# VH-VL binders against q9h9l3, part 71

Target 1, 176 residues: q9h9l3
Amino acid sequence: PRKMVAIDCEMVGTGPKGHVSSLARCSIVNYNGDVLYDEYILPPCHIVDYRTRWSGIRKQHMVNATPFKIARGQILKILTGKIVVGHAIHNDFKALQYFHPKSLTRDTSHIPPLNRKADCPENATMSLKHLTKKLLNRDIQVGKSGHSSVEDAQATMELYKLVEVEWEEHLARNPP

## First folded at step 3 (VH-VL)

Design e24 (framework fv_nivolumab)
Fold by ESMFold2-Fast, scan of step 3:
Parts: C-alpha cells; structure tokens; sequence
Structure e24 (fold): chain C 176 residues (1-176), chain A 122 residues (1-122), chain B 107 residues (1-107)
C-alpha cells in the first residue's frame, strides 16, 4: 500500500483586521482521490473575514464545526509518517500549526518538471488552477462561490502523479 | 521567475511627499500580502507596512502611522507606498517584499526587490 | 512589540570554521522565526523559516534551531560567500520585527 495522501485547507481571516489565516476546512484524499477526511473546523479566534469567494466558507458552516484542537489531532493522525502532497503546502502546515518532515513533503508549486510540462518557467510559482488547466485540461475553482478543498486536493494528487516517478527518483539521488 | 522592481525613490525636502511603486511578476500577485521594509544607511531592517492580498486590510509601524499609506492594484501587479510629511529619519533604502503565506500577512519575506533609496534632506 | 536581541554583534572567524548566531525574543514567538542574510548593497535573502526549515536553494551548511524565546542559526563550515550580516525576524505578532543583526566577518 502506497503511504501517500494529498491535503488542501481552507482558511478564514482572524486576528487584527483579519490578517491572520486560521484553519476553517481541511480535505485529505488518498492516492486514488478517495476522501479520507473532510471537515469544517471552528477557529478558536473570532472570524473577522470569511474570505468566502476563495474559501467557500460561510457562517452556516461554522455552526457545529469541529473545534480546532480536536480536528488538528484527527488530521495529524492521518498525516504522520506519510508522504504528504499539497500545493503551496507550507500554508496548510502553518494553519495546522504543524511541522511535517521535508523528506516526506511534496509541494506541487515547487516541482520544476511540472512547470516545464506546463510551458512555464521552472522557477516560477504557478497557481493550482493554472497547472490543472494546462496539464489536466480541467477547470477548477470556477465561479464566485469559493473553492472546494476536496476538488483542490484531488487535482493536486493528479498533478503529482504526472511527475511522481521522475521526482521520486530525483529525491532518492538528492535527499532534501 | 519571481521579480519585484521598485521605483520612485529620490532626494526630497522635509515635509514633502513621495510615492514608491513596486512591480511584481512571476507569481499570483493577488494571492499574497505585500510589505514594505526599510533600512537606514548603516542600520538594520525595519518593517514599515503591510497590505492584505485583496487590498482591504492594512497595518503600519508606529513610526509611519498617519503619514504613509500602502495600496495595491492587483490588475497591474503593482504595490504602492505614498509617503507624506517626510522627515530626516525616513531616509532609507525601501524594499518591496512578498509575504510567504498565501492570504496570510503575518509570514516572512521570501522575495525582495533590490530597493530604492529615499533621501530626506534640506 | 516583540524585541529580538541578536548576539554577538560581530563574529570574526576564518573560512572553514563553524558559526553559531543567537536570537532571543522578549516573549515567546513559538516557532515563527526566520533568518536572513544580507550582503553589502544587496537585498536580504531568506535562509530559514519557521525556525528550522531551509528556504529553497539554501545550502545544507545553514541550519536553524530553537523555539519559544531562544533561537540559533548555525553555519557548519563557513565559505567565503557566507561573510555577511544576518538578521532574525518574528512573525508571531504585530508589528513584525527584526533583530539588530550579527555581522560575520573574516578574521
């Protein structure tokens, strides 16, 4: 069995003037794209800005959402010891207040072969939406009702699969 | 590749105004908080101001609050700093800096411009 | 505001030697601390983020450690290009603040 998952988190604005990102939803999928976890999460701080156009989070989702401390424990049990794939994944780890080993982390925003396949500069940081359209011919994050973290996690796993063999061989030769 | 290019620096008299521009490329500008950081000649780094990814939220260092205004134009990938009532102690190289975390302004600075010198002199 | 105090102010060493730089916060910043390198006439360069993670392209000789109020940047074996000023920075609370810097100079 392949010990690899993909994660995508949605954050809302908390703290002074909503500048801080707090976890409000987390989706985790397995190698085949099946959902392992998908929950709305209640931040411990007052929500100043739902960022609904991007997050898809509304006040209704926070009613009876899983408290952050409990959700974090559940999520970390799934991630620990596994290869975790994400897009700009340091954002997700910051929201989780979690430090995953770099050797087990795969960030699709920092894989030069993936950008090359998309006809993009290898060192540029391209959006998940752009890479998914170019390489999978699929439109994600459409409309103004917010992004689906499940859809984003699934797209991220599929993008990684395009370069998995090449990139894992690279990492074996050049350990981080 | 990610690039940030500042412009608008120069020599200006105390009490006058100056506007700095920062042109960004190589990343999704509208998804990141942007910062201004300054450095007086021979001194250390001082954080000046931040603007959220969508331009709706701003924060300033006490030393510039009420005198400086940060703004952005996401359609043009451009960050601005309007500096009013300039003082001799505002003399510094001003750096445009990209926040590390998407939508979160509390992070670090993973990319910096080369800086633009502002000299406030009589 | 959170005050970051770096020590020593100046560190005089030869190429090949180990450098250890300290940054102390006036209150806990958890792991939300970064290290930057700045060479004369250049913009700062991010080296380490979240206390211990190397930024993209940073050589393995650079490492960070610590949490809470005490943080260390270590350069295991100084190269000629490593002689520069190093700054720590916290992202735990507003306003964002930098340490005063440590200058690593050739003996």
Amino acid sequence: as target 1 above (176 residues)
Amino acid sequence: QVQLVESGGGVVQPGRSLRLDCKASGFTFSSYGMHWVRQAPGKGLEWVAVISYDGSKKYYADSVKGRFTISRDNSKNTLFLQMNSLRAEDTAVYYCAKGTYRYDSTGYFDYWGQGTLVTVSS
Amino acid sequence: EIVLTQSPATLSLSPGERATLSCRASQSVSKYLAWYQQKPGQAPRLLIYDASNRATGIPARFSGSGSGTDFTLTISSLEPEDFAVYYCQQSYNWPLTFGQGTKVEIK
Scores: ipSAE 0.028, ipTM 0.688, lowest interface PAE 7.3, mean pLDDT 90

Design e28 (framework fv_nivolumab)
Fold by ESMFold2-Fast, scan of step 3:
Structure e28 (fold): chain C 176 residues (1-176), chain A 122 residues (1-122), chain B 107 residues (1-107)
Amino acid sequence: as target 1 above (176 residues)
Amino acid sequence: QVQLVESGGGVVQPGRSLRLDCKASGFTFSSYGMHWVRQAPGKGLEWVAVISYDGSKKYYADSVKGRFTISRDNSKNTLFLQMNSLRAEDTAVYYCAKGSYRYDATGYFDYWGQGTLVTVSS
Amino acid sequence: EIVLTQSPATLSLSPGERATLSCRASQSVSKYLAWYQQKPGQAPRLLIYDASNRATGIPARFSGSGSGTDFTLTISSLEPEDFAVYYCQQSYNWPLTFGQGTKVEIK
């Protein structure tokens, strides 16, 4: 069968007033939650807003960070040909400037059975923090130091595993 | 070169208010987080508050949360600390301190003002 | 909050002697620890940042080491101007916190 990984990226603000989201960290875990990749990434543009409360990125993380072009190559090598799980994953793919096949993409923010298990409207976009608390009884993204992309990727994989059998059957019957 | 000058300290009675100012020069003020750190007479250093480079993010020590408000005016290179509902335990020298990392509110403090004394007594 | 504990509280030494100051964190702060020197009536002065980097203008006799929870500031040979109070500070998590200080005084 196809290998499965989960990804979570952290973005910083670049461009006018920091409105552009640029990749600054990427974490990838395997099916069992083991870390395959976790690097700070130096954006090609000047960082205007570190968004530290949410991203956990600080200036010191940029000192020896992997340049975007090199990091992108490393990340794409891991993702290519695999089922990639993420939460609101289109944001991660946009930051990577990458198009992953829809047939191999699993977005835990758009899986109706997952929302149903969490007693949420099936077509609503629920936060990773909310779903993780409701379904895994685990608090993530705690405190004021920003999110851990490793923690988020691990939680995302565990959430997907709760609905994997029924969702894969749904996708086989209703190919994207 | 880099200079931070505090003002506004003085003697005030418990329950009253005082505002501290910090005038910055010699660096791009609008690019750095700014902090207030205090020191009670004969005691150690205590971090009080931070404001991000653009003023959008603020954090406070639990001891002052709800009573103190940090703000800044980047057009005037000035940092402020509005201190309300002052208590005897707020008596300290208050230092203005520059965050070390550009655009990041966390960090060590590479430059400090000389401090301004606030005495809260009845 | 992350508590930083400095030891000893006081070091009584003579000029020319080595001073070794400890700072222990209640949880890991990785490398995000700084050291400051403070003389009576003066503002603190940055000595070391990110555990081991000397700030601009700081003499080579000052060195920092450590990571995680255990950190050390070393002054290889005390000069008269080095007798002061020294504070460690973590920038790993909110709120930012300082140790209680170590006083280095003349024997």
Scores: ipSAE 0.000, ipTM 0.462, lowest interface PAE 17.4, mean pLDDT 87

Design e3 (framework fv_nivolumab)
Fold by ESMFold2-Fast, scan of step 3:
Structure e3 (fold): chain C 176 residues (1-176), chain A 122 residues (1-122), chain B 107 residues (1-107)
Amino acid sequence: as target 1 above (176 residues)
Amino acid sequence: QVQLVESGGGVVQPGRSLRLDCKASGFTFSSYGMHWVRQAPGKGLEWVAVISYDGSKKYYADSVKGRFTISRDNSKNTLFLQMNSLRAEDTAVYYCAKGSYRYDSTGYFDYWGQGTLVTVSS
Amino acid sequence: EIVLTQSPATLSLSPGERATLSCRASQSVDSYLAWYQQKPGQAPRLLIYDASNRATGIPARFSGSGSGTDFTLTISSLEPEDFAVYYCQQSYNWPLTFGQGTKVEIK
């Protein structure tokens, strides 16, 4: 497999009214879906809102979680120089306080041929859950205990692989 | 249908070793944390150890730390508990139990095996 | 270590009666509490998770309530098959711990 990984992060609410999104879990999988990294991450700021319905993060996950500074270093070592796939990936990079080159970034929420395969408008932003159900016949993010970032990263990689050949050809002709 | 089948229990003398196996089927074994829980005769349940879905993280009850080792083989859907330096107070039925949350070692146990009896006596 | 204390130790009731079982935690476990049923010679069976959610296949007569330190398992009308030992368990912090059990027996 080529040097490509998929990432999905879970964020909790920090700051006033919990409106700031801070990294609380990060999962990275390789091209075949094997987990390369999966850690709960302790934000440097106090957590106001765990957002458990979405994040799956609970107080027990924070007790022995990896401090943000350390986790960030570990994650960036994995991402640097690789093609990174994600869904609405700008949110993940923002939470990591990280810039990844656009030429090495693949966002499954902004790939027109992927929407086309799902019988959705090419320029619409479709959820990961919808695309995964439509194209992989798999239900993710099921239940009220929150999302699994490992499951989301795996689904994201599998979705990208459906359009990889045509999208890489497009990017070669139309560099970002 | 989810099944967990323990094996390896038996009678063993104090200070000896024993290995327990738990064969899993009916779910994606590599996606869930797995636990060992024991129950001494006529007593309640005591949590023993956990191993994360990928095997990278392990936690033990203080009563067994340094003597017991939890491990797993995801290619064979099998969970193990290596028990060294056994004591009379380790006498119990040992259950393997499936963690409830995908890719999360914490949680409740949605499925249990039938248990295997370990008797430590002279 | 979070200690869970169940009360009463034994409930002697007749079929058709309501059973109310208590579990108290030595410190707050939020809503991270589960209830299990165990019959003689059998493995425990999950009844309730996250304080109040009924597990798949568990009859509606079983319900859980509470948060923080005080939790209750209620069996609205006891069936013959419900006479068993019941355990609470917290998943809020390591190590995971169980209550000592409440035995529900036929009067």
Scores: ipSAE 0.072, ipTM 0.677, lowest interface PAE 5.6, mean pLDDT 90

Design e31 (framework fv_nivolumab)
Fold by ESMFold2-Fast, scan of step 3:
Structure e31 (fold): chain C 176 residues (1-176), chain A 122 residues (1-122), chain B 107 residues (1-107)
Amino acid sequence: as target 1 above (176 residues)
Amino acid sequence: QVQLVESGGGVVQPGRSLRLDCKASGFTFSSYGMHWVRQAPGKGLEWVAVISYDGSKKYYADSVKGRFTISRDNSKNTLFLQMNSLRAEDTAVYYCAKGSYRYDSTSYFDYWGQGTLVTVSS
Amino acid sequence: EIVLTQSPATLSLSPGERATLSCRASQSVSKYLAWYQQKPGQAPRLLIYDASNRATGIPARFSGSGSGTDFTLTISSLEPEDFAVYYCQQSYNWPLTFGQGTKVEIK
C-alpha cells in the first residue's frame, strides 16, 4: 500500500481568553478514502468555545472522548514516515503540537496546479469547499451545523490525486 | 491575493486620541485572529494587541492596556485600533498583521500591511 | 514573558558569504519560532515558521533550525537584497514577543 494518508482535524477554543485552538476531533483516511482513525478528543484545558458552527463539536462528544495525550500518540504513529495530505494542514499540526517534515507534507491549499485546474490564481489560498465543488462537483460543509472531518479528509485526498503525478514530479525537481 | 491596508495615522498631541483602520481582502477574514504590531523609529518590533476571529476575545500588551481598544467588523473585513491617552513613546509605525492559524490567535504572522505612521508630539 | 535575545546585533559581511543568526529564548518555545526580514521603509516579511519551514516564495538559501531555547537562521550565500534586519518571534506563550533584531550589513 502507498505510504500516503489524508488528515482533517476539528478544533475548539481553549486557553487564556479562548485564544488557543485545541484538538477535539481527528480523522485520517488512506489513499482509497478508507477511514484509518476517527475519534473525538478531550482537550487538556477547559473548553471556552465549541465553535460548533464550524467544528461540529458539542458537549456530548466530549463524554468518553480520548484524552489528548493518548490520542496524539495514536495519531502520530499513523502519520510518522508517511506522506500526509491536508488542507491548510499547518492548522492541524498546530493543534496536534506536531512538526511533520515538510518534504512529506502536501497542502492542497498551496498547490498551484490545483488552483489552475479550478480557474483560480495560482498563489491564492482557496477553501476546501470551493475546490471540491469546482473540481469534484461535490458539495461539502453544507449547512451551519459544523463540518465532518471524515468528509473533509476524503475530499482532500481526492483533490490531491487530481494533481499527484504532476506535483510529485515538481517536488522531485524542486525539493521543499 | 491577500492584502491588508492600514489608514488613520498622523501627527497628534500627547493626551489625544487616534483611530487606525485596517481593510483586509483575499482571505476569509472572519476565520482568523488579527493583530497590531508597532515599531518605533529605528527600533524593533513590539506586539500590541490581538482580537479573536469572532471579536469576542481581546488581549493587549501591558504598555497599552487600558488606553488602546482593538475591535473588528467581520461584515466589512475591517480591523480597528482605538488609541486613547497617547504618549510620546507610542510614536511608531503601526502594522496590521494576520494570524497564520485558523481560529487560533497564538500564531506567527503570514501577512502584514504596509504600516501607518503615528507621531505623538507637539 | 518570554524574552528572545538575538546575536550578534550586527553582522558585517560581503555578498557570497554565509550568514548565521542566533535567537535564544529565556524558556523553551518548543518549535514555535518564526523569522522575519525587514528592509528600510518596508513591512516585515515572513521567512521561516515553526523553526524550520520556509514560507511560500522564500529562496532556498534561507534555512532555519533549532528547538527549545536555541534557534538559528542561515543564509547560505548572501545576495545584495539580503542585507536587511532580521527578527525572530515566538508564538508559544502570551504575550507574543520578538527579538531585538540582527542587522546584516555590507562590509
Scores: ipSAE 0.394, ipTM 0.823, lowest interface PAE 3.8, mean pLDDT 91

Design e37 (framework fv_nivolumab)
Fold by ESMFold2-Fast, scan of step 3:
Structure e37 (fold): chain C 176 residues (1-176), chain A 122 residues (1-122), chain B 107 residues (1-107)
Amino acid sequence: as target 1 above (176 residues)
Amino acid sequence: QVQLVESGGGVVQPGRSLRLDCKASGFTFSSYGMHWVRQAPGKGLEWVAVISYDGSKKYYADSVKGRFTISRDNSKNTLFLQMNSLRAEDTAVYYCAKGSFRYDSTGYFDYWGQGTLVTVSS
Amino acid sequence: EIVLTQSPATLSLSPGERATLSCRASQSVSKYLAWYQQKPGQAPRLLIYDASNRATGIPARFSGSGSGTDFTLTISSLEPEDFAVYYCQQSYNWPLTFGQGTKVEIK
């Protein structure tokens, strides 16, 4: 049996004119929602746009942040060999410069049964905020001070647990 | 269902201007970088320009820099390309394309519009 | 800029045959490479992203492989609707670039 974790990352704008997303915070929770990892991460490149409205990252968070290469090593040790749950998780993996096996990846933005339970079109890409409100009756990402990656990772795990049995059965019969 | 619908294409003389519009629906437009990609008749794909999710950052291919201006209106879910000083080599189908990564303007083009033809001829 | 070179320029095959398309990068793009299909008069359609991941709705007969500078798109058994032009694209560095395309045509 493989262990399961949920991840959510916050990114800031770096590179030419801030067009590139670089990892600036990562939160990982276990199956029960307990925090396994939560660190601010210092990108190797100059930060052009903090994207604070969404990321919650401010300049002061970078002062004691873990350098990217060290943080990446720590994060990958937690993710390797586990089923990793995320919402629009391809964004997180890009920021980590990491390629997790598709057979061990679960993306709550692309699970038709989950949308069905939320009375949404099966093939629509619904936001984490919308699914969490509809299915868990919980408001997340409230206000304009940025999102909590811990809160988002916890909500993501809880959403996956609603469809875990039927989705794992589906994947066993229809491997990616 | 994600949809991108381009408009504004047509036939124009060299040296003239033309504006292309792209109306987006089915995703949170304000969270994604948007691109213009063009294709000359019988040729391959060429990346033209990008605008960041919030409209504050823009980047252009060398072939159009100084002549084309990309912009967006997040309140109207609309992407624009203002094309000035048009040349015969700008003749192409212009595609509006959505960046695949949230807030990141690099990556792939997971959704494309139908394209709009711009012909620059005398 | 990173130059992507596709080969062959044209691949002439019959339905049911296996198609193998190559894309080579002038420098390493890690696994940040995608494949698109384009039919006449239509917009490109994303097939494969991050070298080997099939996009939503893409049939299992399409598969991608490779890393670094050498990439392959494989269509295990050509269907009539698969005869089209295929483009590779890198997202590793700016500016974003495409290969010049491989045309898969009926013999």
Scores: ipSAE 0.156, ipTM 0.733, lowest interface PAE 5.6, mean pLDDT 90

Design e4 (framework fv_nivolumab)
Fold by ESMFold2-Fast, scan of step 3:
Structure e4 (fold): chain C 176 residues (1-176), chain A 122 residues (1-122), chain B 107 residues (1-107)
Amino acid sequence: as target 1 above (176 residues)
Amino acid sequence: QVQLVESGGGVVQPGRSLRLDCKASGFTFSSYGMHWVRQAPGKGLEWVAVISYDGSKKYYADSVKGRFTISRDNSKNTLFLQMNSLRAEDTAVYYCAKGSYRYDSTGYFDYWGQGTLVTVSS
Amino acid sequence: EIVLTQSPATLSLSPGERATLSCRASQSVSEYLAWYQQKPGQAPRLLIYDASNRATGIPARFSGSGSGTDFTLTISSLEPEDFAVYYCQQDYNWPLTFGQGTKVEIK
């Protein structure tokens, strides 16, 4: 078993004009894609914009959601000491109000070999949806009902596994 | 409501410079790639440039590479296009356009500004 | 770069008729193809994304189909407000490219 997990968070808009991104769902999967955590999370601030097209979050999901403080504790217990894989993962860490060591963080939006395999310039940022379609020939984030953070976390882990050997070797030679 | 408002267009002589601004509201600006798309009078749409959600990556059409610089200020919800060494061929309405996919430099454009006209003539 | 070729260049029809617009890619773009409508003096408006998904607020008479290199935009029964220029766009590869446009005009 590897001490590696993949995370995907969904955020809703809080604060002035809904411009603050607050955690509203978190999914964590292990190396094999098995779900370790998947909960709706209630932000401490009023939700101004559910961003449902992308988040998949609706008012009904908030009724019995886990309060942020409790959810954060559960999530951090899972992440601590593990290699954490995500896509644009600094946004997830920001929403969690958490600092994860850079040496244990893998961001699939900033791994040049992934863009290279997808026939895209390595200086471009590609969405999880585009990378998954080009490299795994699989559609994710389908429809107008919002994203499945479980599906996204699973796809993120599979994408990382395509470049894991090359990228871990690179990081060993060029520590972050 | 999502709104994109361009400004800075005008008439300039060849070889001069101009800066376009695009003010965004109604969405989390810092989560989306932003694009400039232009349209010459009576012609079709031409993609010009993109900047990633965090500003770390930029890509340009070959026709403007080395002359135009895209930038953004996420704290002010503002996108910029610095246009140097302008040519007659750069005459167009310039549109600010929002990328559709969160944290992606590619995408279709779900929202557009109304455009600002840049005329390069002597 | 991926070249998108739209046909016909101009489509002359009457209100109530069906419009069928074609967009052909020089190489496969999978389903990463969008359609826009543009009226004189206005910005383009998104109609269809990911080949077949209707954008929010777009009437049911608009539909998209196709994958790979061959795509179609269909307007089942033209309304007066539908007479405009239509552009296809691919977001499969860099640089992002548009078709040259199809003008739908009144006979």
Scores: ipSAE 0.006, ipTM 0.543, lowest interface PAE 12.2, mean pLDDT 88

Design e40 (framework fv_nivolumab)
Fold by ESMFold2-Fast, scan of step 3:
Structure e40 (fold): chain C 176 residues (1-176), chain A 122 residues (1-122), chain B 107 residues (1-107)
Amino acid sequence: as target 1 above (176 residues)
Amino acid sequence: QVQLVESGGGVVQPGRSLRLDCKASGFTFSSYGMHWVRQAPGKGLEWVAVISYDGSKKYYADSVKGRFTISRDNSKNTLFLQMNSLRAEDTAVYYCAKESYRYDSTGYFDYWGQGTLVTVSS
Amino acid sequence: EIVLTQSPATLSLSPGERATLSCRASQSVSKYLAWYQQKPGQAPRLLIYDASNRATGIPARFSGSGSGTDFTLTISSLEPEDFAVYYCQQSYNWPLTFGQGTKVEIK
C-alpha cells in the first residue's frame, strides 16, 4: 500500500580539518530499483576532504552539482509520506538535516531476520557489502574509485525485499 | 586522553574461531573509522581490515576475506573482529588502530592499542 | 596491491648522525604515504603523514619528503631514543600496505 523507496547518500568533509560531514551525492530508487533521483550536491561550505575512497566524489563532480538547499527540497519531496529504506540510514538523514518518522523508516543494518538469513549474529551491524554478497551473491563497492550510491541504494532495496513480509508483520505487531 | 584496549586473544587450534574486542575511550568513537593491523612474531606490519565511522563500509586484506568480519557498536565504544577458520599464518599480535581524522578514510593511524596476541597452533 | 620496498634493511649509525631512510612504491601513491616508528614490545607510533607533515608531538628532527613512487624519511641528528624500526605505509588505495621496515641500530 504505502510507496517505498531506498536511499543512499555520499558525504564529503567540510569545515575545520574536514570534520563536518556534508551531503555531496544522493541516490533514490523505487521498489523495482529504478532511479528516481541521482544528483551530485554542492555543499554550502568549501570542501576540505572529498573522502574519495568512501564517497567516490571528485572535484569534477562539483562543476554542475545542485546546491544543497535546492537538492534538499527535491529529495524531501520524494521521501515525504513514503517508507524509506536505507543502510545505516540515520547518517543519510543527518546529512539531509531531516527527521523521517521511525514508523516509515527501514534500516537494513538493524533488521535481525536479515542477519539471521546471512548466518550472522542477529544484533551485529553488518556492512551492506557483506549482506549483499551473502544473500544476493553479488559483489558491490569494488575498486579504488569509491562507492556508487545508485548501486548501494539498489542493493539495499533488494535486501529489504528478502525480509519485507516477515519484518512488516513484526512491525505491525510491535509498532516502533 | 585516547585509550584503545584490545581483549580476546589467546591460543586456539586451527579451524577454530576467536573474537577480538577493542574498547575505546577519550574521543568521539562514532566519528572515526577504525582498523585492525596485525604483526606476526618477528615480522612486519600487515593491515587487516577497516570499518567506517558509521559501520556502513568495510574493506579487508585478501588474506582474511571471507574468514574475518569487522564490526562496531558505537553505543558501547567497541570495535570487534570475528575471526573464523583460523590458520597458523594468522598467528600475530593484533592491534586496534584509530583513523587520524573525523569522518574520513585517510588510512593513517594516530593511536594504537597495546595489542593482543593470537596464537594458532595444534 | 601496492608493494612498498624500504631500503636499506638495516642502518648502523651513532648518536648525532643523520639517518636517511627510503621507501619506494610499485605504483604512484601521490602524496598518500606515512611513516611509523616501532620499538620492541610497543605499538607503532605515527611520525609523518601525507609524505611531509609531522604528526602531533613529533620532534622537528624528523622530516619526510617525496611524492609519486619515491619517498624519504630523514632524522637530522639521531637521539638515543630514535634507534627503532621504521615502517612506511601507503593510504592511496585498498588494501592499505606497509613496507617491510628499516631497522636503525647503534653502530
Scores: ipSAE 0.000, ipTM 0.491, lowest interface PAE 13.7, mean pLDDT 87

